# VH-VL binders against DNA polymerase type-X family protein pol4 (pol4), part 4

Target 1, 98 residues: DNA polymerase type-X family protein pol4 (pol4), of Schizosaccharomyces pombe (q09693r1to98)
Amino acid sequence: MKILASSTNYVLHNRLSNSQYEDARSKIVNFGGEFTNDAAKADYIFVNYSQINRVRRELRTIGTPLETCVSCKLIVKIDWLNEPKESLTPGNPYVIWH

## First folded at step 1 (VH-VL)

Design c7 (framework fv_libivirumab)
Fold by ESMFold2-Fast, scan of step 1:
Structure c7 (fold): chain C 98 residues (1-98), chain A 121 residues (1-121), chain B 112 residues (1-112)
Amino acid sequence: as target 1 above (98 residues)
Amino acid sequence: QVQLVESGGGVVRPGRSLRLSCAASGFTFSSYGINWVRQAPGKGLEWVAIISYDGSNKYYRDSVKGRFTISRDDSKNTLYLQMNSLRTEDTAVYYCARLRWGTYSKAFDIWGLGTTVTVSS
Amino acid sequence: DIVMTQSPLSLSVTPGEPASISCRSSQSLLHSNGYNYLDWYLQKPGHSPQLLIYLGSNRASGVPDRFSGSGSGTEYTLKISRVEAEDVGVYYCMQALQTPLTFGQGTKLEIK
C-alpha cells in the first residue's frame, strides 16, 4: 500500500525461519516499501503474533531490537503482508502498537 | 523481599581473573534484564554490562569488551560476571541492578549491596 | 557515547531550603515515543544507589513528592523543594536512551 512506498520496514527476524523472513522482505519490497535490518531506522516493525508476549517483554529490555527502534510508529502483525487490502492505521486489526 | 546479593569479590594481582555472582530472590528473575554497575573508591557510577531477560543480548562498555563476560543461570536465579585480564582501573565496588518493570521504563529499580574488587600490584 | 555533565558538583544546604541540580546531555534524550530517557539516582553515604526519578519526571515508588524532575532534550533539572537531613548523599543523572549507559559525574549534597 501507499505507506510502504515511503516507509522503512523491519521484520523481527529471530522469530521466523530464514525462508519466512525472506518471504516477508520480498513482500515489503514488492509493495514498494524499504527494508532495513536496523530496527532503530524502521517506521514499521512486523512481528509474529504468536510471540506477542515476548515482543512486549522486549519493549522493556535495554538493547533489544524494539528498544532501539527510535523512529518506530507502528508494530504490525506479519500476517498483514499476506492480505494487505487496507492501509495501516491504529484501528487496523493487524496493528498492535502505535 | 525483592533483593539482589552480590558475591565473589576479592583482592587480585593485575592480569588475574575473578567471577562475580548476583543471587536474586523475591521476583521472577527470568523476566528481567540485569546490569552490572561499578564504582571506583571515591568516584562516580560507571555502567559495565547488561544482559537481556532471555540471555540473547549482551552489551558492554568498551573498556571491558573482550575481558568481561556477563551470563545468567535462570535455574539458580543467578547472574554472573566473569572478569579476565584484570587491570588496576577495574578496582571498584560492583553492583548488580535490575531493569524496572513497566512499558518503556529502562531505569534500575533494585540494586544489590555490592561486592568489592581490588586489583593491586 | 553520550556524555552526561552535572552542575554543581557539590552544594551545601540548610534543612528546609530548596536544592536544584542540573544535568546536560551531549545529544537529545527525547525518543520518538515522546519520552525523555533520563533517570536520577541517589546514593546515601554507605548505601547502594536508589532510583528517584525515571523518564525525566516520574517519581519512583516510595520517593517523597518534594523531589521533582523536569527538562527535555539535552537539559534536565532535579529539584528538592525542602531538603531534609535524610537527603544527603550523591545524586547522579543517567541516560538510558542507548548503550553504553552513561552517568553524570555526581553532585554531592551536604547539610550546612
Scores: ipSAE 0.000, ipTM 0.601, lowest interface PAE 14.1, mean pLDDT 83

Design c8 (framework fv_libivirumab)
Fold by ESMFold2-Fast, scan of step 1:
Structure c8 (fold): chain C 98 residues (1-98), chain A 121 residues (1-121), chain B 112 residues (1-112)
Amino acid sequence: as target 1 above (98 residues)
Amino acid sequence: QVQLVESGGGVVRPGRSLRLSCAASGFTFSDYGINWVRQAPGKGLEWVAIIWSDGSNKYYRDSVKGRFTISRDDSKNTLYLQMNSLRTEDTAVYYCARDSHYDILTGFDYWGLGTTVTVSS
Amino acid sequence: DIVMTQSPLSLSVTPGEPASISCRSSQSLLHSNGYHYLDWYLQKPGHSPQLLIYLGSNRASGVPDRFSGSGSGTEYTLKISRVEAEDVGVYYCMQALQSPYTFGQGTKLEIK
């Protein structure tokens, strides 16, 4: 599957077990996405949070404030990776910021 | 009070099967990934397998792939390790160990007492 | 796979003296999120392993403050400021950055 084709993806490790983090990395690659360790290069940032302000604080602590991330398009709840059925758009219920 | 209790170990011949169980109590079992870690007599710790909280994602060390199957029954708060085609090098004490909750990363914060598997030739 | 190497393999310490154990990884354990994915465990004789330190430097619940973890990249250290009789056992580092999770070979701490 190519649902993440041509995207660069970052996973915010906070609130994920190590096994959940590794699973997310594997799914991103299997769905055609590129995985990056640099949140500032990401199109999509996957998180285990439901509230955007918590994500904003975490991204600031790792030196990648959301307000200065020019590449960032969407913040997506990690659960979307379990069975992605719809493309990532602002209207997708797993998208918490756009 | 978090508790993990392993059972199902025993003495078997090479090529046979055993099923290990890990009974969990004192926490919401379905919220956690759980690991199997083994230790051969007089040797160090060796990670074996994990199943994460949703039950669909499973990972194994290469030497057990195709022979061991990790599974869980959240209605019974129990983790399983089905061990097929056992080899003498699988002889070890098998521990179950709780992985971090999705809200807090704490390493393997709780371990059971272990169950002994002996595969003798 | 990431290989974890501990030194020394054994250590004898007089009660009240400090102890230091090193752990080296074949790859950096520093993630872009700023965390060091290195944990320390203690296995007391006849007991199951117990978590001492997680994410490089954070003490697990109930662990005395005489235990501390430090390090970065590929070099990590566990320090005990003053060793007590209850600290006897085998200490293991473990990388939790990527699967398969891998342990060091262990360091046996004995009291003289």
Scores: ipSAE 0.000, ipTM 0.593, lowest interface PAE 13.3, mean pLDDT 85

Design c9 (framework fv_libivirumab)
Fold by ESMFold2-Fast, scan of step 1:
Structure c9 (fold): chain C 98 residues (1-98), chain A 122 residues (1-122), chain B 112 residues (1-112)
Amino acid sequence: as target 1 above (98 residues)
Amino acid sequence: QVQLVESGGGVVRPGRSLRLSCAASGFTFSSYWINWVRQAPGKGLEWVAIISYDGSNEYYRDSVKGRFTISRDDSKNTLYLQMNSLRTEDTAVYYCARGEVYYGSGDYFDYWGLGTTVTVSS
Amino acid sequence: DIVMTQSPLSLSVTPGEPASISCRSSQSLLHSNGYNYLDWYLQKPGHSPQLLIYLGSNRASGVPDRFSGSGSGTEYTLKISRVEAEDVGVYYCMQTLQTPLTFGQGTKLEIK
């Protein structure tokens, strides 16, 4: 399935083990997305957080404040990658920021 | 708002068992790694154990390996520490703390409970 | 295990004066991702520990700007530019680079 086709994706490593991070990266590629190590180039940022303000702080810490990210469309809970049945839209329950 | 409340401490003799609980509220418990940290009377902080958000990864201090087991029940928003074969050196206030630490993905302990006291005496 | 060593073990400061606490690790806490895996905590008398600084130099939410963290590799410093009465307590550094997680022995800050 190519549910992430034409998207550039970043995974916020915070709160993920190395194996969870690599699993997420692998799933993104398998679902048709491109993976990037630069959050500022991402359309979608996958995170292991449920609170947007924590994500804002972590992104600022790595030099990519969400407020200045011109490419960023959605912040998505990492769990969506386990069962990506519905597309990523602002109404999706795994989307915590748009 | 965010709260962690420990319970289950008490006074026991060496060789016995206790089970500590940490009840979480005010946040999505299932999304966080949680730690147990202890502090012996008049001494410094000592990390005990950590459990991943999904329970698949657990790490322990060497002195408690094989004796202590960390676990979680996300349906109850509760963390546990099963303490077997207790020793006098396990006497401490036990705190649960929200946070994650792993090579390449380190986080910090942003919220701590008030602690529960465990006394192991002869 | 990574050993964390703090100095001094105790410090008495007149209110308004600066304070500096050092923390040394037995091996580098600088990861290849560029982060220094060193946190600072304060435990006020009768209270649980509270986060002050994370990843070497980042001030935690609600922590006043008179607190700052610096350093890299094996040498870290916590500075308080102007000590206030509410700063009394024991300060701990902690490494989060690898398990087991280890704390320094603590530095007690008292007001003269």
Scores: ipSAE 0.000, ipTM 0.570, lowest interface PAE 14.0, mean pLDDT 85

Design d1 (framework fv_diridavumab)
Fold by ESMFold2-Fast, scan of step 1:
Structure d1 (fold): chain C 98 residues (1-98), chain A 119 residues (1-119), chain B 111 residues (1-111)
Amino acid sequence: as target 1 above (98 residues)
Amino acid sequence: EVQLVESGAEVKKPGSSVKVSCKASGGTFSSYAISWVRQAPGQGPEWMGGIIPIFGTAKYAPKFQGRVTITADDFAGTVYMELSSLRSEDTAMYYCARSTYFEDYFDLWGKGTTVTVSS
Amino acid sequence: QSVLTQPPSVSAAPGQKVTISCSGSSSNIGNNYVSWYQQLPGTAPKLLIYDNNKRPSGIPDRFSGSKSGTSATLGITGLQTGDEANYYCGTWDSSLSAYVVFGGGTKLTVL
C-alpha cells in the first residue's frame, strides 16, 4: 500500500524481542518505507512504549536526543504496524509525540 | 566540582516582577537542563519550569504559564527566572536545580534565593 | 495541594526502620521514574534516590526505593538522628500539560 512511501524509519529495540524487531523492520519495508539504524535520520520512530518520557530517556542513551533530531516528525507506537489503516498524522491514536 | 550559585534575596511589592539568576561555578550548563523549583514556607517543592540552553527550549508548568520566563545567556553559564505580577502567595525560596532533561531527576541544587512579596 | 500524596509525618526510634509512601496516578508515577529528595532544616533538597531504586554516590545503602503501579516507597533502615528531615518524592507527569510534580512531603522525626 506504500503508506510509508518516502519515509525513513527507525525502530527503538528496547522492550521488543528480536523477532518483534525484525517483524517491524519487515513491515516498514513492505509498506514502502526505508529502514535506518540511525535514529537521527528518521522521520518516524516506532517504539514499544506508551510514555513519551521513557522514549526520550532511551533516545538520549543511544545518543539521539529528541530535541536535537531535526529529521524526526513523529514517535509512533509499534502496534500501528499491525493495522496501518489510517495514515500517520498527529491525530492518530498511535502517535505519542509530534 | 560544579556548584549552582544563586543571586541574593529579594523583597518586592505586589504587582511587581522579580528576576533571579543561577550561575554555574566550576562548569557550564551546556550539557544540562536547569529548572526553577520554589518552596513556600511549610510547603513542598513546586516546579515552575526549566530550560535546556543548547536546544533553545524552555518549558513551563501550567500554573506559571504566562507569568514566568526562563532564559539563558549565550554562553550557557547563567540561567534566569523572571516572575511577573507578584502576589503574597509568591513568597518562597526559589531554587535552581540541574537535570539531564526536563523529565529527569535533579542531581544538583542551588542554595536557594528568598523572595518576599509584601506591601 | 500536591499532585503526589505522602503521609505528613512518620516517626521511629534510632536503629528502627521506616517506610514513606508516595501515591500518584497512571500519568505520573504509573508511567515514569520516581526520585526522592532529603531536605534537612534550613538547607536545599538533596537527591537521595533516582530511577525508582538507584542511589547516587555517597548515599548509604540503608536508603532504598521501590515502585509498584501508581505508588512508590522510600525505605530507611538503621535510623540515625541525622535522618530527621523532610522527604519528598518527585516524578514527571506526562499528561497533556507535561511537567515535574512533587509530593507534599513527609517529616521524619527520630525519637
Scores: ipSAE 0.006, ipTM 0.611, lowest interface PAE 11.7, mean pLDDT 86

Design d10 (framework fv_diridavumab)
Fold by ESMFold2-Fast, scan of step 1:
Structure d10 (fold): chain C 98 residues (1-98), chain A 125 residues (1-125), chain B 111 residues (1-111)
Amino acid sequence: as target 1 above (98 residues)
Amino acid sequence: EVQLVESGAEVKKPGSSVKVSCKASGGTFSSYAISWVRQAPGQGPEWMGGIIPIYGTAKYAPKFQGRVTITADDFAGTVYMELSSLRSEDTAMYYCAREGPYDSSGYYYDWFDPWGKGTTVTVSS
Amino acid sequence: QSVLTQPPSVSAAPGQKVTISCSGSSSNIGNNYVSWYQQLPGTAPKLLIYDNNKRPSGIPDRFSGSKSGTSATLGITGLQTGDEANYYCGTWDSSLSAGLVFGGGTKLTVL
C-alpha cells in the first residue's frame, strides 16, 4: 500500500534496537514514503516514546528543535507502522504532536 | 536489568586529577543520560553533570564547569568523569546514575534510577 | 547552601504518618518536576517518587508525593523501623545556574 506516498520520513533511533530501526525504515519505504537521515527535512518523525516532552528534548539534542522545524508536520508513534490503516492526521491516536 | 559498576576507591594529592569510570552491566545505557553526583561526608547529594552517550553531549553544573570533564566510550559501554585541580573539599563519594526508563515528562537529568554503588575519592596531603 | 529547603529532622512512632516538606522557587519546583530519594546509611540514594507523585515499580504505596506552587511534600504512612533514613528532594533549576539541585535532607527517626 502507498499510505505514505509523497512524504519524507525520519525515524528517531534513540531507544530503538537496530532491528526495530531497520524494520521501521523498510516499512516506510514499502508504504510509499521516502526516508531521510535529516529530521529537519521530515514531514513525519517516527518515535518509540509515549511522552511528547521527551521527544521535544531529544530533537533539541540532535539539533532539530520542533519549534524551528519548517518541514516537520507530525510526531508519530512507531507502532503505527505495524498496521497503518488510518491516514496520519492530528486525530490519529498514534500522532502525539501536530 | 541494568546495573552500574563504578571503578575502585582513589586516594589523591591536592592539585592532581582523578578519573572515575562507570560501566553498564546486564544491559546498555548508550541511549540513556548518565549523571555524576557526589556526596561529601555528612552532606547531601550534589549534581556535577551528565552525558547522553549516543549523542556525546555533556552538560555540567556551573560550580564544576572548567574542572570536570564527562566523556563516553559507547563501544566499551563506559562513561567517565574526570575532576581536576583537586582540593580537600573534593573528598566525597562519587556516584554515577542513569536516567530512569520510566515514561517521565521530565528532562534527561531530572531524576535517576539505577545508581552505582559509589566510588570513594579521598584528597589528602 | 541548599537551594531547596527541607526540615533537618522529623520523627514519629511505628504505624504513624509523617510528611516531609521541600520548599523552592518558581525557577525550580514551580516550573519543574520533583523527585524524592531515600538514603539508608552506607547506601546510594534510592528513587522513591518521580514526576511529583509517581512511584517506581517496587516502591510501596505507603510513599506518596505532591506538589503545590513552589513546594513539594513526601508522605509516608504506616511508618516502619526500616523507613529510618535520610530523605532528599530534587528538581531541575531553570535559572541562570541551570542544573539539577537537591534539598539539604531530612533525617527520619522512627522512635
Scores: ipSAE 0.038, ipTM 0.684, lowest interface PAE 6.3, mean pLDDT 84

Design d11 (framework fv_diridavumab)
Fold by ESMFold2-Fast, scan of step 1:
Structure d11 (fold): chain C 98 residues (1-98), chain A 123 residues (1-123), chain B 111 residues (1-111)
Amino acid sequence: as target 1 above (98 residues)
Amino acid sequence: EVQLVESGAEVKKPGSSVKVSCKASGGTFSEYAISWVRQAPGQGPEWMGGIIPLFGTAKYAPKFQGRVTITADDFAGTVYMELSSLRSEDTAMYYCARHEYLGTYYDSPFDIWGKGTTVTVSS
Amino acid sequence: QSVLTQPPSVSAAPGQKVTISCSGSSSNIGNNFVSWYQQLPGTAPKLLIYDNNKRPSGIPDRFSGSKSGTSATLGITGLQTGDEANYYCGTWDTSLSAYYVFGGGTKLTVL
């Protein structure tokens, strides 16, 4: 089955090349996920963890949803999309915030 | 160039509490998290907890949960660590250290350290 | 009872190279970036390596880091007498929310 079925997904563009961003978006759709340009609507937010200062600044600007509901959103290392093995849960090693 | 300036040495009796401060000099805490790390004589460093001053979010190591309280006064650029129910084993050097965060998740290394405050617990 | 295991000591002569290992588990080293800290006697720890293998500004390229699986290594080449210090690895552990863990430390003696 499709591992991102029934999920809404956002990719944080910060410091990704356009090709990396488009690749991530295509993989999300291929794995059964819905894509959104609105991080507040996402269940999973995919980030390039190597650019942590920019990622941190961008996520702070989301505001209240991130601050008040740690368990409501999963921040996921974008590398997970290269070979997803296990569902995204707080125990998954690619989940960096839950 | 940002420096972390800690309050002066403390000598306390068993059962009392100690409150140590850490102040940013040449910068602010608005973009960073601050952690407290202690080091007993002859031992390695031990993380006690930290705070994101912007959010007021504090987290504590399990060993110190219930005894340590970390607070921030963002307007003064100062972070505090209060340790209660002091025992002789709490005699240590106490450091504040700066790091990054992602949302409310602590992240990144400790890139800037205070010089340390000695806390001695004696009868 | 450190979560991260380091050898207690290592020694070498000036000009030689040494490596210091740091072993953890999937919830810490296996899952997160590793940092290394140098502590000279009477001073606060100083960041030497971050994100497994990167150096802060001002740290000489004699210091390097690497990570494989649940283990990390600090390498020091061209050893100098001023390198005599305690070295600690550290990383975030995700098994109990996020909390920081340090290795037990390695004392480097330069003869």
Scores: ipSAE 0.000, ipTM 0.591, lowest interface PAE 10.7, mean pLDDT 79

Design d2 (framework fv_diridavumab)
Fold by ESMFold2-Fast, scan of step 1:
Order: structure tokens, then C-alpha cells, then sequence
Structure d2 (fold): chain C 98 residues (1-98), chain A 120 residues (1-120), chain B 111 residues (1-111)
């Protein structure tokens, strides 16, 4: 599985602390995921949903709106990585869109 | 508490289009998603599609792909569902339903429903 | 036909217990959380159970849910006449390109 953490550019990185980013990256690898910073290769995008409106506004300012990630299949709350449950499918409560 | 207020009943001719609205209040509009679910007389509910307003991204059930369009007006706090090329089989109660962020496995608040009747 | 299979009807007397089944496949119930909805005549569906076995605030503990493999069950104990309604299970189905699916419904009659 190809997983894109929410810190693939400066704005997303700034919304996630360095320790949160590295923790998320380690968990993705530990759960058998393959981390990537290339949106075209991602199957999942993990986001800190408490900051989503701010992230969305800032991404528009730098020309990379979340809405233009048409190759990204699932947007997932990053909290899923703390207690992985059932598969990351649209029925999983942590999946916020597909 | 979230409230969903749907537009009034519609009577339409076959081949026309209908646009139903769902005004959401209570909580932050940006923090949830709205789905459209219809129920024909004597039948069970059928999911048509949904939208997350903050992403302005809509998803549609395969049965309705190409006939349904779901849009959001963030300023008005309103979600719309437009169904085109109406048939008699589209006569149903149309509900908007809220979940948290559009992909949760449940709908915790429902509108009261809009009756759409398609007849010649 | 509905993607999820429920018995069309179930009946019992006040005070008794009933179980309503919901059968699916690995792409829906097997891989996703299940919800249950109660629909009284002339009203919108109401959420009874979410995340397989959790109750929203205000739902009595007489209602319970469970899931095993590709099947889910709704349990109702201490039946009351006010429980007469249609009951629907629901979940996401990965095979339908992220579509939500409902069961065909079970009409509960309290005799």
C-alpha cells in the first residue's frame, strides 16, 4: 500500500509537528505501508483534520489545493495510525472521503 | 445539535430535472458531510451520493452517475442535489443525511425528507 | 435486490427478545463497520447502532449490535409496542466504488 502522510509540502508539514510527522511515518512503515511524498503514487493521504480548514486555505495560496489531488484515492484522519482497526475502506470511520 | 432543513415537495414531468436543497445549521458546516438517500414507496433506502463541502468533492452511486449532481454553497450553508432525466421510477422521498466528514459508516442526523413525484 | 440480505419480517410478544440478521460479503460487512437504522411509519430513518455495536445518546440499552465475519445482528430485548418499525442495516461496499448500501429491511411486528 502506498501512503502519503499529510506533510508532503511546507504547509502540510507546518500543520504537523516534526515529532508527529516522524511518528506517523514510522507507524505507516510498521503497518506494512510504503511511505511516499509523491501524490501521484499515493493511495492514501493522512491529514490532521483539526487543522483542515487552515491547511485547505494555505494550500490554495501556494497553488496546490487539496481538491486537485485527483490521483489520491482516500483521505484519512491521521488518528487512525494510533489504533489501526478495520481496513482503510470508505466504511472505516477514519476515512473522510473516497 | 445539527438540523437539516429540506426544500418543499416537487411535482415534475418525465424527462425534466429536479433540484432539492438541504440547509444545515448547528455545528460548523465545514466539519461534516452530507449524503442524499432516497426511498421509493414501499422500498428501502438507497444511497445516491454525498459531498464534503470543504473539499467541494462529490461521490455518486454507480446507478446515478451521470444523472445526479451534488453541490455545496458554503456561504448559504446549503447542499443541493439535482437529478436529471426524471422517470416515473424516480418518484420517492429524498432525504439529506449528515455524517462526520463524509466517510463514516453511519448517518446520525436526517432531514425530514422531500417528496418528489414524477408523473405525466 | 438489496446487496445486504435481511429477513423480510420478524414478530414477537411484548417483553420478549428478537434478533434481526444482516448478511453481506467480504467487500461490505466483512471489511467495514455496520450501522442499524429504525424507521417508524411516516418518519425518516433513525440511527440505532453505529460502529457495529455502539449506541448513540438516547438509544436504550435494550438495543445491541454485533458483527461476525460477513454477517451482523441487531438484538432487541424487552420488546415494547413502540418498537414496531422497519429495521435496516447499512455499511460501505468497496466493490461499488465507495458506495453506501442498505439492507432490504425487516418489519418487526409486536403481537
Amino acid sequence: as target 1 above (98 residues)
Amino acid sequence: EVQLVESGAEVKKPGSSVKVSCKASGGTFSNYAISWVRQAPGQGPEWMGGIIPIFDTAKYAPKFQGRVTITADDFAGTVYMELSSLRSEDTAMYYCAKDFYGSESYFDYWGKGTTVTVSS
Amino acid sequence: QSVLTQPPSVSAAPGQKVTISCSGSSSNIGDNYVSWYQQLPGTAPKLLIYDNNKRPSGIPDRFSGSKSGTSATLGITGLQTGDEANYYCGTWDSSLSAGYVFGGGTKLTVL
Scores: ipSAE 0.014, ipTM 0.617, lowest interface PAE 8.2, mean pLDDT 77

Design d3 (framework fv_diridavumab)
Fold by ESMFold2-Fast, scan of step 1:
Structure d3 (fold): chain C 98 residues (1-98), chain A 121 residues (1-121), chain B 111 residues (1-111)
Amino acid sequence: as target 1 above (98 residues)
Amino acid sequence: EVQLVESGAEVKKPGSSVKVSCKASGGTFSSYAISWVRQAPGQGPEWMGGIIPMFGTTKYAPKFQGRVTITADDFAGTVYMELSSLRSEDTAMYYCARGDWEYLSHAFDIWGKGTTVTVSS
Amino acid sequence: QSVLTQPPSVSAAPGQKVTISCSGSSSNIGNNYVSWYQQLPGTAPKLLIYDNDKRPSGIPDRFSGSKSGTSATLGITGLQTGDEANYYCGTWDSSLSGYYVFGGGTKLTVL
């Protein structure tokens, strides 16, 4: 499937093994997405937040660069890549931060 | 694969400041956190702090809070560590390393070769 | 300040096995992943074990890690002279808003 067609995607290495990181990159390409090493250019940022939800909260309160990033769209739980069913919108349970 | 290239050795006087740089070569910082770790001669390493460049988030060890500042120049692919109010006990090898504290489950998997900072009068 | 305690030194002959301990508290080892680093003289530390018991690519299975409660252990079997180094444990300490801590180090001598 091409559910990520026309998107530019970034994977945050936090809480990922190198093999999980490369697996995520491969899945993004297989789903039609483009990969970037520049988070500012990404439409979707994939993260493993399962054990670091506190980080997400702190990033929001600090007013990180992501809150002012004009090209950044959504932060998405990386496990969405294992079985994508619905497009990525703010209502999707895998979307954790805008 | 990324390598971390650190700036050259520094000799400083007590009370001054030092700024050490760490540049990614063969890759980028944006996917990773960068930490600064120092090691005094004959002693073990101690973590000073780290930055996640893509988020602009920094964290400093309590011992260095107020004296250390870590910054990133995303365009240049370079992270800096500035230590102020230098004392003789700040004489050490200063490493940058890829990895962080709470945001990365892995510890420091890539290290710079280290920058020697000597504080003498 | 949280301190991780390691024995200062350990020694064994080539081919033998050795165990290095790392003792902490609930705020560090008890609640966080432990890593181990090998440092040869004159070099930067090298990641040997991460996430308590996992090896990076290129690290032989002679090296193993484990964690129980507030303590962690590095095991080395089939000792070689090239294993002579300082070994450090490291982990996150969740107190004081969080910071990373290293153990005091263990010097391994292969006699």
Scores: ipSAE 0.014, ipTM 0.601, lowest interface PAE 7.7, mean pLDDT 79

Design d4 (framework fv_diridavumab)
Fold by ESMFold2-Fast, scan of step 1:
Structure d4 (fold): chain C 98 residues (1-98), chain A 122 residues (1-122), chain B 111 residues (1-111)
Amino acid sequence: as target 1 above (98 residues)
Amino acid sequence: EVQLVESGAEVKKPGSSVKVSCKASGGTFSDYAISWVRQAPGQGPEWMGGIIPIFGTAKYAPKFQGRVTITADDFAGTVYMELSSLRSEDTAMYYCARDQYTVTTFEYFQHWGKGTTVTVSS
Amino acid sequence: QSVLTQPPSVSAAPGQKVTISCSGSSSNIGSNYVSWYQQLPGTAPKLLIYENNKRPSGIPDRFSGSKSGTSATLGITGLQTGDEANYYCGTWDSSLSAGVVFGGGTKLTVL
């Protein structure tokens, strides 16, 4: 599993705090996933839900592959990492974008 | 190691356009934000805009919106910057620069090209 | 005119300490991370500090950064002649239709 903890491609790093980023990285590795800084290799992008309206607008503005699902990356609420219980699919309430 | 190599120096007349290229090597090309930053003689750096090749859509600084076009050729690993309606004030060193991480865009620039001189004179 | 304000010059002797200030507003430094760049004559800028106070690999610990309110500071201790350069701060401006903005630069002279 190739996982990326991230804010939007259009938004500065401050949309995902440094502590949230490091916490997400640690949890991903501990769950047996692979953390990557390479968006092309990522299957999931974790975002701060409080920024979601800005995240959506900016992803749409730059015409991301997420809208066309050519690479089918999932945008997920970062809070899912606290208690992961089920697979991340478009039907999962923590999945924001598919 | 990541390297950014810009095209050669250009001399242009007022009212014309110039197109500068930046070839990126090392790492994955398409996932990193690449910006164009210029610096006029004796002045500080000025951000013109940037592109994330995988998304194909560029973002421009307001001062250059309407005059600048930034494009990417993902297959060739090359980003282009075309500036139109050139004025003497456009005489500057033009740099391409890349963000440090794939998860950040236009935050800070870890990797820089050596710069391309563009001179606008009659 | 530059959006971010820096002193035009600063000077000190080898071994001394200097600080370079960078002043902005709530829409830029007040809301966003600050980076610092060193530029030697005839070269491209080099990233010294990112996210207010972090150093890239290869940057010695005598370079430090800090941010308070709408201002940021670059500190250089143990000055060496090789530190003589122009220094620029940079950040994102969150105001409508803005982007990356830089300071006007500070020329550091090592006596």
Scores: ipSAE 0.006, ipTM 0.576, lowest interface PAE 12.4, mean pLDDT 76

Design d5 (framework fv_diridavumab)
Fold by ESMFold2-Fast, scan of step 1:
Structure d5 (fold): chain C 98 residues (1-98), chain A 123 residues (1-123), chain B 111 residues (1-111)
Amino acid sequence: as target 1 above (98 residues)
Amino acid sequence: EVQLVESGAEVKKPGSSVKVSCKASGGTFSTYAISWVRQAPGQGPEWMGGIIPILGTAKYAPKFQGRVTITADDFAGTVYMELSSLRSEDTAMYYCAREAYSGSYYDDAFDIWGKGTTVTVSS
Amino acid sequence: QSVLTQPPSVSAAPGQKVTISCSGSSSNIGNNYVSWYQQLPGTAPKLLIYDNNKRPSGIPDRFSGSKSGTSATLGITGLQTGDEANYYCGTWDSSLSAHYVFGGGTKLTVL
């Protein structure tokens, strides 16, 4: 499936294990997406929702992508990669930022 | 300095729902987590849930999961808390509070509180 | 019912010192920062201590905090009648997708 075709994707590694991060990266590529380590180039930013308050505090502290460019990106719960059914749009329940 | 202004007192019947608002005055919420905390007469505070307005992301305490909905209108600078299926035990002061952040520290503190709004559930 | 245990009351005379304990577990105090709140009758809680031992601007240094293992302590020296209030500890509990928990509260009576 190529549900991420033509997209550039970033995984915010805050509060993810190394295995969770690499698993997300593999899934993005498998779904047809480009992976980037430069959040400024990303269309979608995947984040660990279960630790979101900790992630927010860390982002505030170190000036990460979520703090620097929330208005131009779709921030997505990383769990969407386990069961991608519908394209990522603001109405998708896995899209955190509207 | 930002202040949190809550909507007025409510008197509700059992089984109904209540929606309380919390508005930023003198600043904006946008990047802060805003929580709802209630306190029944003679009891300690109880965290109900919170939201980060710019992300639209809400998190709820297990006790309230399914009965509480927290939403934000970031453009209006307002956060809402709706509690459904009201019981007499829901009679309490309801506060909104801002979660602090401070540089390299991971604050779990609520530094700015609304004055609270009273919700009374009576038969 | 509270996850964090505090003594229900403590009392001392003006000028004395008191300590208020807050006991939790590894999923809350053991792994997260502790805050303390003062609540005067008829008012919202007020932040006294954050990050275990730090004071917001305007909080006098006679208020102090500490944390060891799964317990935290609020210390108040030079007690004044205006300190008569309820005191609550609070922290995040990392279990069950994280949620904030408060202690049951301690009523401080000055004299």
Scores: ipSAE 0.011, ipTM 0.580, lowest interface PAE 9.3, mean pLDDT 80

